# Ledger of designs, part 17: VH-VL binders against Large ribosomal subunit protein mL46 (mrpl17)

Target 1, 243 residues: Large ribosomal subunit protein mL46 (mrpl17), of Schizosaccharomyces pombe (o94398)
Amino acid sequence: IQSSKPLSNSTPLKGCSVGTILIRSPILTRQPSEFEKSIYKYNAELWNELSDPLPAEFYFKKGSVGEKDWQERQKTLKGKESPFETIFGKERKEMESNKLLDSATHLQSRVTEADTKNDERSTLRSLDKSLYLLVKKSKSSGWQFPNTPVTSSEKALHLLCQDLLKNILDENSLTWLVARHPLALLKTEQEKTFLLRARLLNGLDVPNLQNVYDWVWCTYDELKNKLSPSSWDSVKNILSDRL
Key: E = the ipSAE of ESMFold2; O = the ipSAE of OpenDDE; V2 = 0.75 times the mean of E and O plus 0.25 times the DockQ between their complexes.

## First folded at step 4 (VH-VL)

Design q60 (framework fv_unasnemab)
Fold by ESMFold2-Fast, scan of step 4:
Structure q60 (fold): chain C 243 residues (1-243), chain A 121 residues (1-121), chain B 107 residues (1-107)
Amino acid sequence: as target 1 above (243 residues)
Amino acid sequence: EVQLVESGGGLVQPGRSLRLSCTASGFTFSDYYMDWVRQAPGKGLEWVAEIRSKAYGGTTYYAESVKGRFTISRDDSKSIVYLQMNSLRTEDTALYYCATDYWSEGYFDYWGKGTTVTVSS
Amino acid sequence: DIQMTQSPSSVSASVGDRVTITCRASQDISNYLNWYQQKPGKAPKLLIYAASSLQSGVPSRFSGSGSGTDFTLTISSLQPEDFASYFCQQYDSYPYTFGGGTKVEME
């Protein structure tokens, strides 16, 4: 077969860019509000009333050896913390006694070293919130969602987005494209960028990024200070500050 | 006084490995990006690699010609930057300079005298 | 990669001459360009950073100008110690790239 004559290059997506809103979902649940604590307290009171052990007189006759034996066991237990307090007390003592274990497990604490240093390049910051990846393509570029020009009209948009994710993340990074259709369209005078939503599945392993000048992982509240006003306006109502 | 002293150069056969070292003094090494720049005999300058400070992730960047073969690393406790060169080729023959990216802006204000690497059979 | 094209490759000049060296980037690099001087057998020396800022200790006869893609290094009145090679370098994106160099030679 001879090479075909040049085909028409007209396509709806030619001259556009594809990008990604890559999200690290919350790893830890947020602290309960005062309202939620009130509900927990009410439920605890109900469970205490419903789950109270039967009084000794139900199992033993008054003055019996069995009743006295049960009371002696209760006095022995009175010298120890409640099961919940004993468990938390053991965990606290174990962490205090082993600094190396504390260092090894600090990533599971609510406040991390990345939080104290405000290390924006780490996925280990703000574990109770969603983090969004922003990149700079060069020193002169502004912060933007990762994106790449559509150079071939033959590939589906979601496949180009997956190629982009492979290009900027290391091989150990696991991502999931949430939907094959764009979540947002960013339009400037010279450029249209279709943004697809993706999730970082292994958020506890900080990715090494390639083929970008710089990057940051931002909470929802931090996005407004880094994105252009027009980009922020395009995404602010479709993104969540928490899952 | 800022000083950069390179070492580890020599004659090596194609396909072999060599590790260059650069010892820095006179500035707070851990705060600065460090770079390797090479110059083939009678030719111009070619940027090889950069390693950022830990505050900026300790990330590494490479020229396309050396990517996958060379590895830049640093030891802040000793104020040394290294260039591990694997799978050496004759076109890697050059004088290798260590340079500090002063203030981490992309300006190479301080350079060592260089160490010569010759890749030949 | 950003290609840096430097011209001329060499220039013959006399003491007191005005020498102009040009550097072109293959894409817009804003003002993220440096100029270096290299004498035979010596390491390069930073002359100009951020396209137009004179490095401390560098004589005022050296000046840089330009932004975007076109840049120039000018030596207003060439001195004997200025016979050397000159290189431009962009630092807008990785990999950093250098121009091919310009050798300023005595006529």
Scores: ipSAE 0.488, ipTM 0.766, lowest interface PAE 2.3, mean pLDDT 80

Design q62 (framework fv_zilovertamab; at its last look DockQ between E and O 0.42; V2 from the best seeds 0.00; counts 0 for: pae E 9.3 > 2)
Fold by ESMFold2-Fast, scan of step 4:
Structure q62 (fold): chain C 243 residues (1-243), chain A 121 residues (1-121), chain B 107 residues (1-107)
Amino acid sequence: as target 1 above (243 residues)
Amino acid sequence: QVQLQESGPGLVKPSQTLSLTCTVSGYTFTDYYIHWVRQAPGQGLEWMGSINPSGSYTSYNQKFKDRLTISKDTSKNQVVLTMTNMDPVDTATYYCARDTSEFWSGYFDYWGHGTLVTVSS
Amino acid sequence: DIVMTQTPLSLPVTPGEPASISCRASQDVSSYLAWYQQKPGQAPRLLIYDASNRATGIPPRFSGSGYGTDFTLTINNIESEDAAYYFCQQYDSYPYTFGEGTKVEIK
């Protein structure tokens, strides 16, 4: 209401865009390399030798600022969790655990029809890697993360991001915003885009996108070839090939 | 040799569902995008939507999104347009058209002859 | 939506005379513009694509030019069989949009 009275009343975020880094997490576990197997073995042995965590009293002096900070953090972390966090966390843990097992990690075919056809619009490609959604707003536009102009100071960025995801994905797509705060800021000559991280929860159901000219699901390695140099530089150190 | 042929009812009552079929011949059906374009009497062309070669992906003019479905039956070499809740303003000649390449150019090299659909009680 | 505006909407021409039709997009569409010819009772026929490339089988008297927002279809040395409606179409952005059409009439 305040931002709409008068029309010249603006917020610092008007004239900016909000966008999303939408990730399809790996569906299949890959076989660990010999190097990775040795690391996993070393880490497992190390964890077996570690002492169980002690209560804060053993790490901090009673009444210290460190103890208070740790207690406040523990209180916050013990707050209610996202309904999807338990499911997502379980799936990720199962996938990571399977990396420690040889033949047991191979539960289904690693090469899909989408792989053989190089169907970049499918989420069923590169099942052992993370896929990132890029869109083209028009045929002449470059590849970019989905984004939309900030329409109102009254609507939070995470709600605009959820509206964007609802607008471009089909009704069957389930997404989860990992955080309500931006992960990255992309700067261009004309505008600034705040990027929020989101995950596609039902990666086996291929979305049929609307309200974009085209789209691709890219592995980390493929992002460098499709994003502009400035966009790639802004995200290359905060994205990963795997979970 | 390349032919697209629309078929369906010439008359539809208000609030009813329209179903039009585009039958193709003379080329490999699964290699090309198919689009639907309509033209109201005495007016210009209006793009409705498209379906990709595999039938997995569709694009719709948002004006029609809640009412329009385009689907593909590869075994019959047919693309089907379904539009719900027809209104007299939907009276038009409906065309199916082939995208100029298997790589989705966005312009159309072959068109069907068109089928006139009149919406009246 | 991108609005495509054609001028003129009606163009009477004499055989042998050149004719030009303008098409203006409400925003930049790069070179992603096509021209179609439509005779009464018939489906449209592709003439020009990518603003200036003539489609297969189209006579050389038809040519296209332009980029961005302003485009022109030129028919040099008009023949009687060229009497028809002409439509421009942008394919840079969804939804694809067409101009209102120009009726070329032979005098």
Scores: ipSAE 0.703, ipTM 0.869, lowest interface PAE 1.0, mean pLDDT 81
Fold by ESMFold2, look of step 6:
Formats: C-alpha cells, structure tokens, sequence
Structure q62 (fold): chain C 243 residues (1-243), chain A 121 residues (1-121), chain B 107 residues (1-107)
C-alpha cells in the first residue's frame, strides 16, 4: 500500500441526493434599500459560515457504510450550533407576523404583467403568495425540486446545497439557507433525497436560471399538479403556506 | 419566407471578444426560440445555447457558460451572441437557428447561412 | 453530456438503392431525436424530427425509426443529390448533442 494519498474524486453515496426547497416569499412593492440588501447579504453569508451539520443518524441507518463515510468527512468540519438562529430567529418571526398583520399589504393582490400572461417562469407572479422553484433536468424528466447527488468524500449536505444553488442561479441572486438540516426526505425505489429549505432574497429582481432544461415558480396549490404523487405526499404537510 | 442571417467579424484575435448578430425576418420574431450552433472546420456540430421568445430565459452549454451571453434586441429583430476570451480552438462557422413553431422543441427547422469566424494572430 | 454515436462514418452508395445510418445515444432520449442533412458549403437541413416524423418539404424517400437509444435513418432510392453529411441530434437533455456525422458518397 502506498503512503501517498490519492487525489480525491466525487463518488456519490448509494441512492442519496440533496435538494433544495427554494422559496420566494410574498413580495411587497417596497424594494429593500441598499443598506438593507447589504445586511441581508451579510447575514446570509454569516449564517452559511456558522451553520452546523446534522447528526448522521438523521440521514442514515445506524452503522451503515454511508454513515461511516459521512462521519469521517464531518470530523474535518469544525462546525458548531449556529447562534444565528437564536439571535435572529425572534426578529424574523416578528417581521413575518408584522407583515401578516398589515391588512392593507396582506389582503391586497398586486396583479403584475407576469400574472396577466400566466408567466410561470417569473418570480413576479403571485406577489401575495409564496412561490416554490421546480426544475426539469431533461425534456423527458418530471418536475422536481432542484437536487444533486451526495458525495460523501467531499462536502457536508448544506455545502452541496449551496453549490447547487450557485450552479442554477445567476451571480446577482441572493439566497439564504434557513437551516443546515433537511426539512423533508423523499424516498423512491430506495433512493433518498434530503430536502433543505432556502429563501430567495432577490425582492423584485427576477433571477435568471441556468443549467436546467426548464423551470417554474409554483404556488403551494400548484405544486400538486407538477410534482409526482409521492413527492407531493412527502411535502404537502410540511409546507403550510396557504397564501 | 423565413430568413435568418448571421453577421459579424470574420477575424478575431486571441483573447478578444466576439460579437455576432442574427437578424431575422419572415415570421413574428417574438414567438420562437433562437439557438446558436457552431461547427469547426471539418468537424461536427456543437450546440452553444438558446434564448426564449421574450429574451428573459437563456440556456447555455456549460462548456461556454463563463464566456457566453445570448441576448435579444426586439426593436431590431436581432439576437446577439457575445463570447469573451476567444481562442484559436473557437475557429468555426457560427449558425443561428430557429426552434420550431411550438413553445420549445429542441430541433431546428430554419438555419442561417452561417458566418466563419477565424481566431488567429 | 449524452454521447451520440453514428455508424457508419462513411457510407458509399449506389443510386437507386437504399441506405441506412445508425445512431446510438449513451442514455435513453425517448423519441427526442432529429436527423439533419448538410451539403458542402451549406447549413444543415432538418430531415426528421421526433425520431420518425418527416419535416416539411422532405421527400418521402427519407424515413426515421427508433426509440430510446437506438435510431435509424433510411434513405430509399438514393439520388445523386443525396451525397452529403448526415447528423443525428438528441434534444432530451441539455446540452443538446449531435452525432459525429456520416458522409454519404456516390459509389
């Protein structure tokens, strides 16, 4: 056996993928100031640096080969529980509840050109509701949340999710991973897809998507018509937005 | 009569930026996807990217994504290809091509005549 | 990337006889397969789309067949004007990819 270490290469864990539930929250007509944009960007970058990975038992069966590889990879990462969630979580809840209590904003529908043309590819559609990103990887594939295979030798799940978002969104897009832990698990034919929640912070700036065959921004109610029945059943109770 | 015509420089020096224009006529310009495809001398065809009818959605071959931009100018019925940092291996005939009459299909019923771009000295 | 493999790369033909060109995709592309003809000094011309549908204005001597990974272009009653390069193209997944081409020559 050689003492030299081979160059690492990407090898997927058997049947495992990580994906993102990317949400465009309801938009008010007020654009964030440049100062507010800078704060959001700073907080997103700080959150991404401070987020801790989840324990392996959340992802894998106890004692599996995938768990061992994942544990060895995570030992190199010296992450810790993120203080960002505890410090800013209360402020975020207050902002969201205040937004919902503003009757003029909450109850008013803002019809845009995208609504008039039924432009499902625009984040300016249905400004009063949450929109969820679905993509097609090929012309023949079904609609899916964005996803990528898990490579246990290289990166934690949340880092793979960040790379995924950088690959499919343009450079002007700003995203925020809500947490490092998965929100949902999709299982099909023993393949597992761990879904992490992220938010699009672009405001009225419509992102340009790349490296996908097609995309749509769907409301909660529209997800049922796009997703496979098994995927819909896995997320419908977790996604409680009825706006 | 559907017509597509590519125009631009025939010679580009290494590291310079290429700009090609596809001018279209004979159909409603805003109803169809336009694609760019290139062919090196004596070689096969290589799909580069596409732009949708409104110009808001582009798809790129990832081989070029850091160098390639496709845009539309609806006031002039033009689609513009811009590619930075040209290299002699980019020497090719560049075609613009129209997707079919459907939303998008991926195959091309009308092609421009092509313009040869040589990257040298 | 989906690799499209054409065989043969060179096909000598006799006028009046049939000829066939094969195209194999490295993964399932369903019926999303087109065939093009390219004559010297000209842009490609669409012959067949969706594996088997003849494009507008294409003579009935051209036909396509196949599904999934294996596809065939057949040219019946070869004419002298049919000497050209022929390419297959998949459009199931990005990036769209083309076969290397088959040169059809009059023997």
Amino acid sequence: as target 1 above (243 residues)
Amino acid sequence: QVQLQESGPGLVKPSQTLSLTCTVSGYTFTDYYIHWVRQAPGQGLEWMGSINPSGSYTSYNQKFKDRLTISKDTSKNQVVLTMTNMDPVDTATYYCARDTSEFWSGYFDYWGHGTLVTVSS
Amino acid sequence: DIVMTQTPLSLPVTPGEPASISCRASQDVSSYLAWYQQKPGQAPRLLIYDASNRATGIPPRFSGSGYGTDFTLTINNIESEDAAYYFCQQYDSYPYTFGEGTKVEIK
Scores: ipSAE 0.011, ipTM 0.510, lowest interface PAE 9.3, mean pLDDT 75
Fold by OpenDDE, look of step 5:
Structure q62 (fold): chain C 243 residues (1-243), chain A 121 residues (1-121), chain B 107 residues (1-107)
Amino acid sequence: as target 1 above (243 residues)
Amino acid sequence: QVQLQESGPGLVKPSQTLSLTCTVSGYTFTDYYIHWVRQAPGQGLEWMGSINPSGSYTSYNQKFKDRLTISKDTSKNQVVLTMTNMDPVDTATYYCARDTSEFWSGYFDYWGHGTLVTVSS
Amino acid sequence: DIVMTQTPLSLPVTPGEPASISCRASQDVSSYLAWYQQKPGQAPRLLIYDASNRATGIPPRFSGSGYGTDFTLTINNIESEDAAYYFCQQYDSYPYTFGEGTKVEIK
């Protein structure tokens, strides 16, 4: 078993950049499709029907041995989780909750003011989807993931990313690097950018970005329209609507 | 006709806070960015900051970031500039200017007349 | 910050002659450059935007050219009313920055 010497690719990190895929996670659950709603409704109704107590009086004479036997059997069955409960119990509870909410409390609109105003700078838009931060360094520059040039090989990439995030989100911003290793490499003819994944821990109160020309919080689908084709191709398989 | 008018104190003491108001008329107030630019006597122009049409977002020159606040009162069609810890070096004519586009264009088509602010003891 | 350097700072011109003012950016600002005219005691007036587009109401004798780092404002057939300071401004990146200004004087 010849220990292949790890190729010390000491390629001088000169000319490389480090960037971050900063993610605001979904705040709300995914809205079910009409089809899903119908399935959930059906399953909930079925469960309710199956859970309805059998009118024992219809099948057994009151005080009969048969009734007693049935009652005893029912006691043994009481507390056994139905296969339906295992599969659809969450959906049922959600549906019941929604019914109760519809009757008692006006469900707050899932649509926010930011959605209505199409405020792409807000983290309070598209609450049921992941948002990804894109920035412009200048008016003439395209939309890109936040990035900074690697000026020193002595500083680890994750530390550079932390510094980058502090620089654009302010020192008090709650961000978390998911990993210390790059998730993706963007290769352009002129530059290599290592992308690390980060999450926004406080998606509800994000200050205005600093040290950038402009910024947007994009959904997965919106990224395709704003990123360069090369950038999009590099990240399309590692990102999703809900990450 | 589009009009911008700066108003505020012409004299501020050192270490005091400057408050200037830009009153706009002649167009839909909520459609344009407003910028603040100052000019020291005999000097060039210096961009200070801007506020978006809704007043939700501001941009500041880092030179003034710690001292400068720009806010918007939509009900009064006013933009307010507040700058703390004034120094004689801050003596200048202060202008509010409208961004040319409802979008962030970055150049200014209408200017106020400017208001001279002198910082002196 | 992007530094905008204007040359010359003073430009005496004879009526009827052309005047040319140069503005150099410390980095590439693409076409995101504006020119302003400022007369004494007045606010700046937009002349040119996007390096070469005349603003509304600006006479044809004013023209702008350039891209990247080097820009030029040209005033053809200088009139007495053109005596003023002229400023370039980049708006490619924050902070927006202006040139030092050029004083055009009529001889």
Scores: ipSAE 0.619, ipTM 0.819, lowest interface PAE 0.8, mean pLDDT 86
ESMFold2, look of step 5: ipSAE 0.006; ipTM 0.552
ESMFold2 (binder alone), look of step 5: mean pLDDT 90; pTM 0.926
ESMFold2 (binder alone), look of step 6: mean pLDDT 90; pTM 0.925
OpenDDE, look of step 6: ipSAE 0.530; ipTM 0.782

Design q63 (framework fv_greziprubart)
Fold by ESMFold2-Fast, scan of step 4:
Structure q63 (fold): chain C 243 residues (1-243), chain A 123 residues (1-123), chain B 112 residues (1-112)
Amino acid sequence: as target 1 above (243 residues)
Amino acid sequence: EMQLVESGGGLVQPGGSLRLSCAASGFTFSDYYMQWVRQAPGKGPEWVGLIRSKAYGGTTQYAASVKGRFTISRDDSKNSVYLQMNSLKTEDTAVYYCARDTSEFWSGYFDYWGQGVLVTVSS
Amino acid sequence: DIVMTQSPLSLPVTPGEPASISCRSSQSLLHSNGYNYIDWYLQKPGQSPQLLIYLGSNRASGVPDRFSGSGSGTDFTLKISRVEAEDVGVYFCMQYDSYPYTFGQGTKLEIK
């Protein structure tokens, strides 16, 4: 009844459907290690040292009257005015700010608001895993990969898939067809659907879908509970939560 | 006690614009999908569109007759939903209702309706 | 679009007698979970529509026991066991299985 074997699109396919396995690839690959955090801290401390005025021994003979005068003036100007602190301090502050923002963003990105609320309609959930788009054509229909009937017998499947993606996604959504041949064929007695693989390139911008009743972005593990048993059996061995 | 109060209606010429507001009270507005439904004089109700709760993306759906001309938005801090109507046609003349959708996950039944606001599009 | 067809369009009823309104959908509203995605609304003269029945057969809060909904798939019925004066108005079915949501033409119930 179902077949997952990849097929060529060289044959006219009127009476079949074309669909898409649209994937949001993982955004977050790993959390910074303790070693990486220690390197950031070391570099920040190093730049902090460099932002301070150079040691007096570079300007004055150690123990000289000039060195003593210079040190006395530094007490008065601490944190207020310094050429070295102004130049090197800006670079150090910028490096520290970027490191802290990156670390905070990375840590917060592991558990997003979408994760906390289990917002299945958002692409901002499960940033360390692949998400797969499923749609409902109506409230009573089951969850399925986006698909549309082939009404033009001569149009190539990959062009029909691009038309489908344009029809259901916002103009601001960027997608890439991974291959022009089908990844899988889903078949029943009445229907055959050729599935092409596509990737969502701007997954941080949550798409507002059009011309569907409802949609969800599912992890690989969640697909089993959403798809029909026959559809799941057809795709389970050709999908991976690491792909 | 729940209330939905529409405002912003009136008379406008074809091609003009109007913005309708619907102020909600007596329930946790941010948890609900909101619906717009209109009723032309002497006719039955016609669905205009919906906006999902912020927890489900705050996304919108529209009837084909208004798609591209009407925009639904919400401001959960003000417990309000809005209908921005552009390029108005004589056929858009109707009483406009906002309604609450009680489904916690998806669209469901419209268990509470506002009193409606009249929009007249005429030259 | 799913077309919702109501019959009769006009229903004169003697007070205390039963009334029955039919609604037929052009496509099945029955989900694999067993629910029919159809509601019934009543619009009294000069008022907003109000929910009577949801998911085919469930009475909304505050709706009297004399109202009941039945049917499945494409054929649905709203019954009033004994009509009272306050039941006068126009009754609408609505499907919410697919976008756009669509209403029936309405059945005007009036006392004879």
Scores: ipSAE 0.000, ipTM 0.481, lowest interface PAE 12.4, mean pLDDT 78

Design q7 (framework fv_pasotuxizumab)
Fold by ESMFold2-Fast, scan of step 4:
Structure q7 (fold): chain C 243 residues (1-243), chain A 119 residues (1-119), chain B 107 residues (1-107)
Amino acid sequence: as target 1 above (243 residues)
Amino acid sequence: QVQLVESGGGLVKPGESLRLSCAASGFTFSDYYMYWVRQAPGKGLEWVAIISDSGSYTYYSDIIKGRFTISRDNAKNSLYLQMNSLKAEDTAVYYCARDEWSGYYFDYWGQGTLVTVSS
Amino acid sequence: DIQMTQSPSSLSASVGDRVTITCKASQDISNYVAWYQQKPGQAPKSLIYAASSLQSDVPSRFSGSASGTDFTLTISSVQSEDFATYYCQQYDSYPYTFGGGTKLEIK
């Protein structure tokens, strides 16, 4: 007969917790899809068509000698380099070079140093996507949405959520609680966590959080790899990978 | 193999500043969290600060918070501790140490550098 | 902060003795405990991590064990090179905290 097994030194709190889904909204607009680019091109072509000189049929009867003479003249003018085409061609090339440089600069500004280093602790990563805050309470704890046990039954959940945000964020972090009702309920055998949605109002880097072991800012696709399967199942259909 | 070499210690007066350096070799420095630990003469070990592998996350002991800054230069395989507003109570041997995030492998310590704060 | 209470503060032993050093965490830290050996005038040397895993090149006479929040370092047969100060450390939560140390002295 061996000695009785020791009881756990710490007893997990049972009952409800309140937590937050803190979101950094996209700072940059997403790139147009190929379909959207096609629509933009079509609209540009349509506008150019509407801006074109009136067709020959406005001036001549079909099959007339005048129509044929006018068409031959137009072919000659369109087929030859005009002084304006030479000048505008150079201007267009310069504008296209500037556009390519602007596009490259814009693309580089969309791809930050944090993106290049895959620095998951930075809010300056993935500027065209939403980022979600996950924390570890300790090394032994898994990644989870920030949360705290409900210790005061008299205090509303949204007020407890605001207290939580104040407790973990630095002095440069401004947050807005989007709604007072929970967005999701995470349920385990030992506890229930009501998650409220909050938005980070500034896009500045948040280098230090308080009262957490570690933190990461994750895109939607990255959440599935860090959250427990149970937590992911609870939020995957509620959250979106775009605004 | 794994080596950590501290430097920059010395004798300073209260209120002065000092910068400690730790040169790392024998491992991929940019993959590891690093920390500073100090030990006052004849006393025990006291954690000072930790810095993440990228340098974006730091955590400080309340005793030195606001006075000391931990930083790193991964291109130079170097860890730093900028110490400002030094007090007599900061007199200690300062060690740099490597702590792998997963806890799967070795903590290695440098040999330490002595900082003496006296008038 | 998590407090690590280490006992005894000092211990006298003869070569060949079995010695045990205990460290108690103020809360559940799983097995995230390391043990260090420090000889006079030298840096600490890592002995054990994850409460019971030996570091490379550490003799098998050293062992670690865990029971809840109680952690024990055992030296099964003390050798002359083992007379040093031993420290436990938790690395579950920031701030990382050390035990007060145990000085192992020769009788």
Scores: ipSAE 0.000, ipTM 0.434, lowest interface PAE 12.6, mean pLDDT 75

Design q8 (framework fv_pasotuxizumab)
Fold by ESMFold2-Fast, scan of step 4:
Structure q8 (fold): chain C 243 residues (1-243), chain A 119 residues (1-119), chain B 107 residues (1-107)
Amino acid sequence: as target 1 above (243 residues)
Amino acid sequence: QVQLVESGGGLVKPGESLRLSCAASGFTFSDYYMYWVRQAPGKGLEWVAIISDSGSYTYYSDIIKGRFTISRDNAKNSLYLQMNSLKAEDTAVYYCARDTFWSGYFDYWGQGTLVTVSS
Amino acid sequence: DIQMTQSPSSLSASVGDRVTITCKASQDISNYVAWYQQKPGQAPKSLIYAASSLQSDVPSRFSGSASGTDFTLTISSVQSEDFATYYCQQYDSYPYTFGGGTKLEIK
């Protein structure tokens, strides 16, 4: 939700467009390397060993306050998971659960049907990476970030960007505009496009886009093959291939 | 040989529903975008709807949007058009047509099926 | 929406005549124009795509050309099987739109 401010010039800007880098953030965490898995296992084992107490009878007389305090501490320690198990064991269990789900149900929880078919129009592809929305406004248009000409001098760029997102996504789609200022400037022979960063927040899928000829959701590595060389050069150092 | 055969047309009253089918043969159906195009008696061609090869993308003419639904079953090599809340203005021959690979140009057409909406 | 205006709406010709049908787009659509032939009681048949490319099995007497937003279908020497209705279609942007049709009739 942001306040609007009129542009200082009352005449619509010519040769200027506002666009969006709309990002679907990773849904799944990167799979740990074998080395990282080994560290998680070692830390969990180390914590378990360090948590083993000596028998209470070795230290205290039966019925004493000291023995009672010792027994209460032992109960408390047994009732709590180790910090390593909470942090590293949970991550390890999540990886094992995903593997079992894929094997038992023949479902590919990390590799979806969209991945198998290379369905570039699906947001359910490449769940461990960021996806970026590119559109074609017509068959003759090249792939580009969604954009619209700046035709209203009274409406701020970030509000025009929000209008653009509302125009191409359905009314149930939730997006967050990360900042009011442009992240990048694309220059073509005559036009300048100010790109604002936005994030998709409406879950795992997005309904079919409207008011565009075609669209694709691309990973960072795929952008270089679809964008013009000049557009790619303008964004390649700003975008990450892993978040 | 490429063949597209429509069926399911008939005479219905305004407000009723019909489901059209198009059976495809002679090509790998799952590789092609498919379209429905209609033609009112004595009138010109009018595009109705498009569906992508996987079925994940659809686009509709504003005239029938919200009333018609395009779908496909790639395992059965079949294309469908579910028509709800039919109006007299929907009276037409309905053709299914194949895209040359998302080109937007229709290289093969079915023979058509007549839908008549009258009271 | 992009409007496709065909002219004439009807045209009379004799076998052997050269005929030209014109289609005008309301905006720039590059060369994304197709032409279809429809005979009475039959489905449309694809003739031309990309404004000037002939479909397989279409006789060489058919040709297409483009000049800006003006597109033409030419039949260099009309044969008896060519008497039909012809439609242009733009496929640059949604919704895809057709011309109103040109009926080629025997003179």
Scores: ipSAE 0.005, ipTM 0.483, lowest interface PAE 10.1, mean pLDDT 77

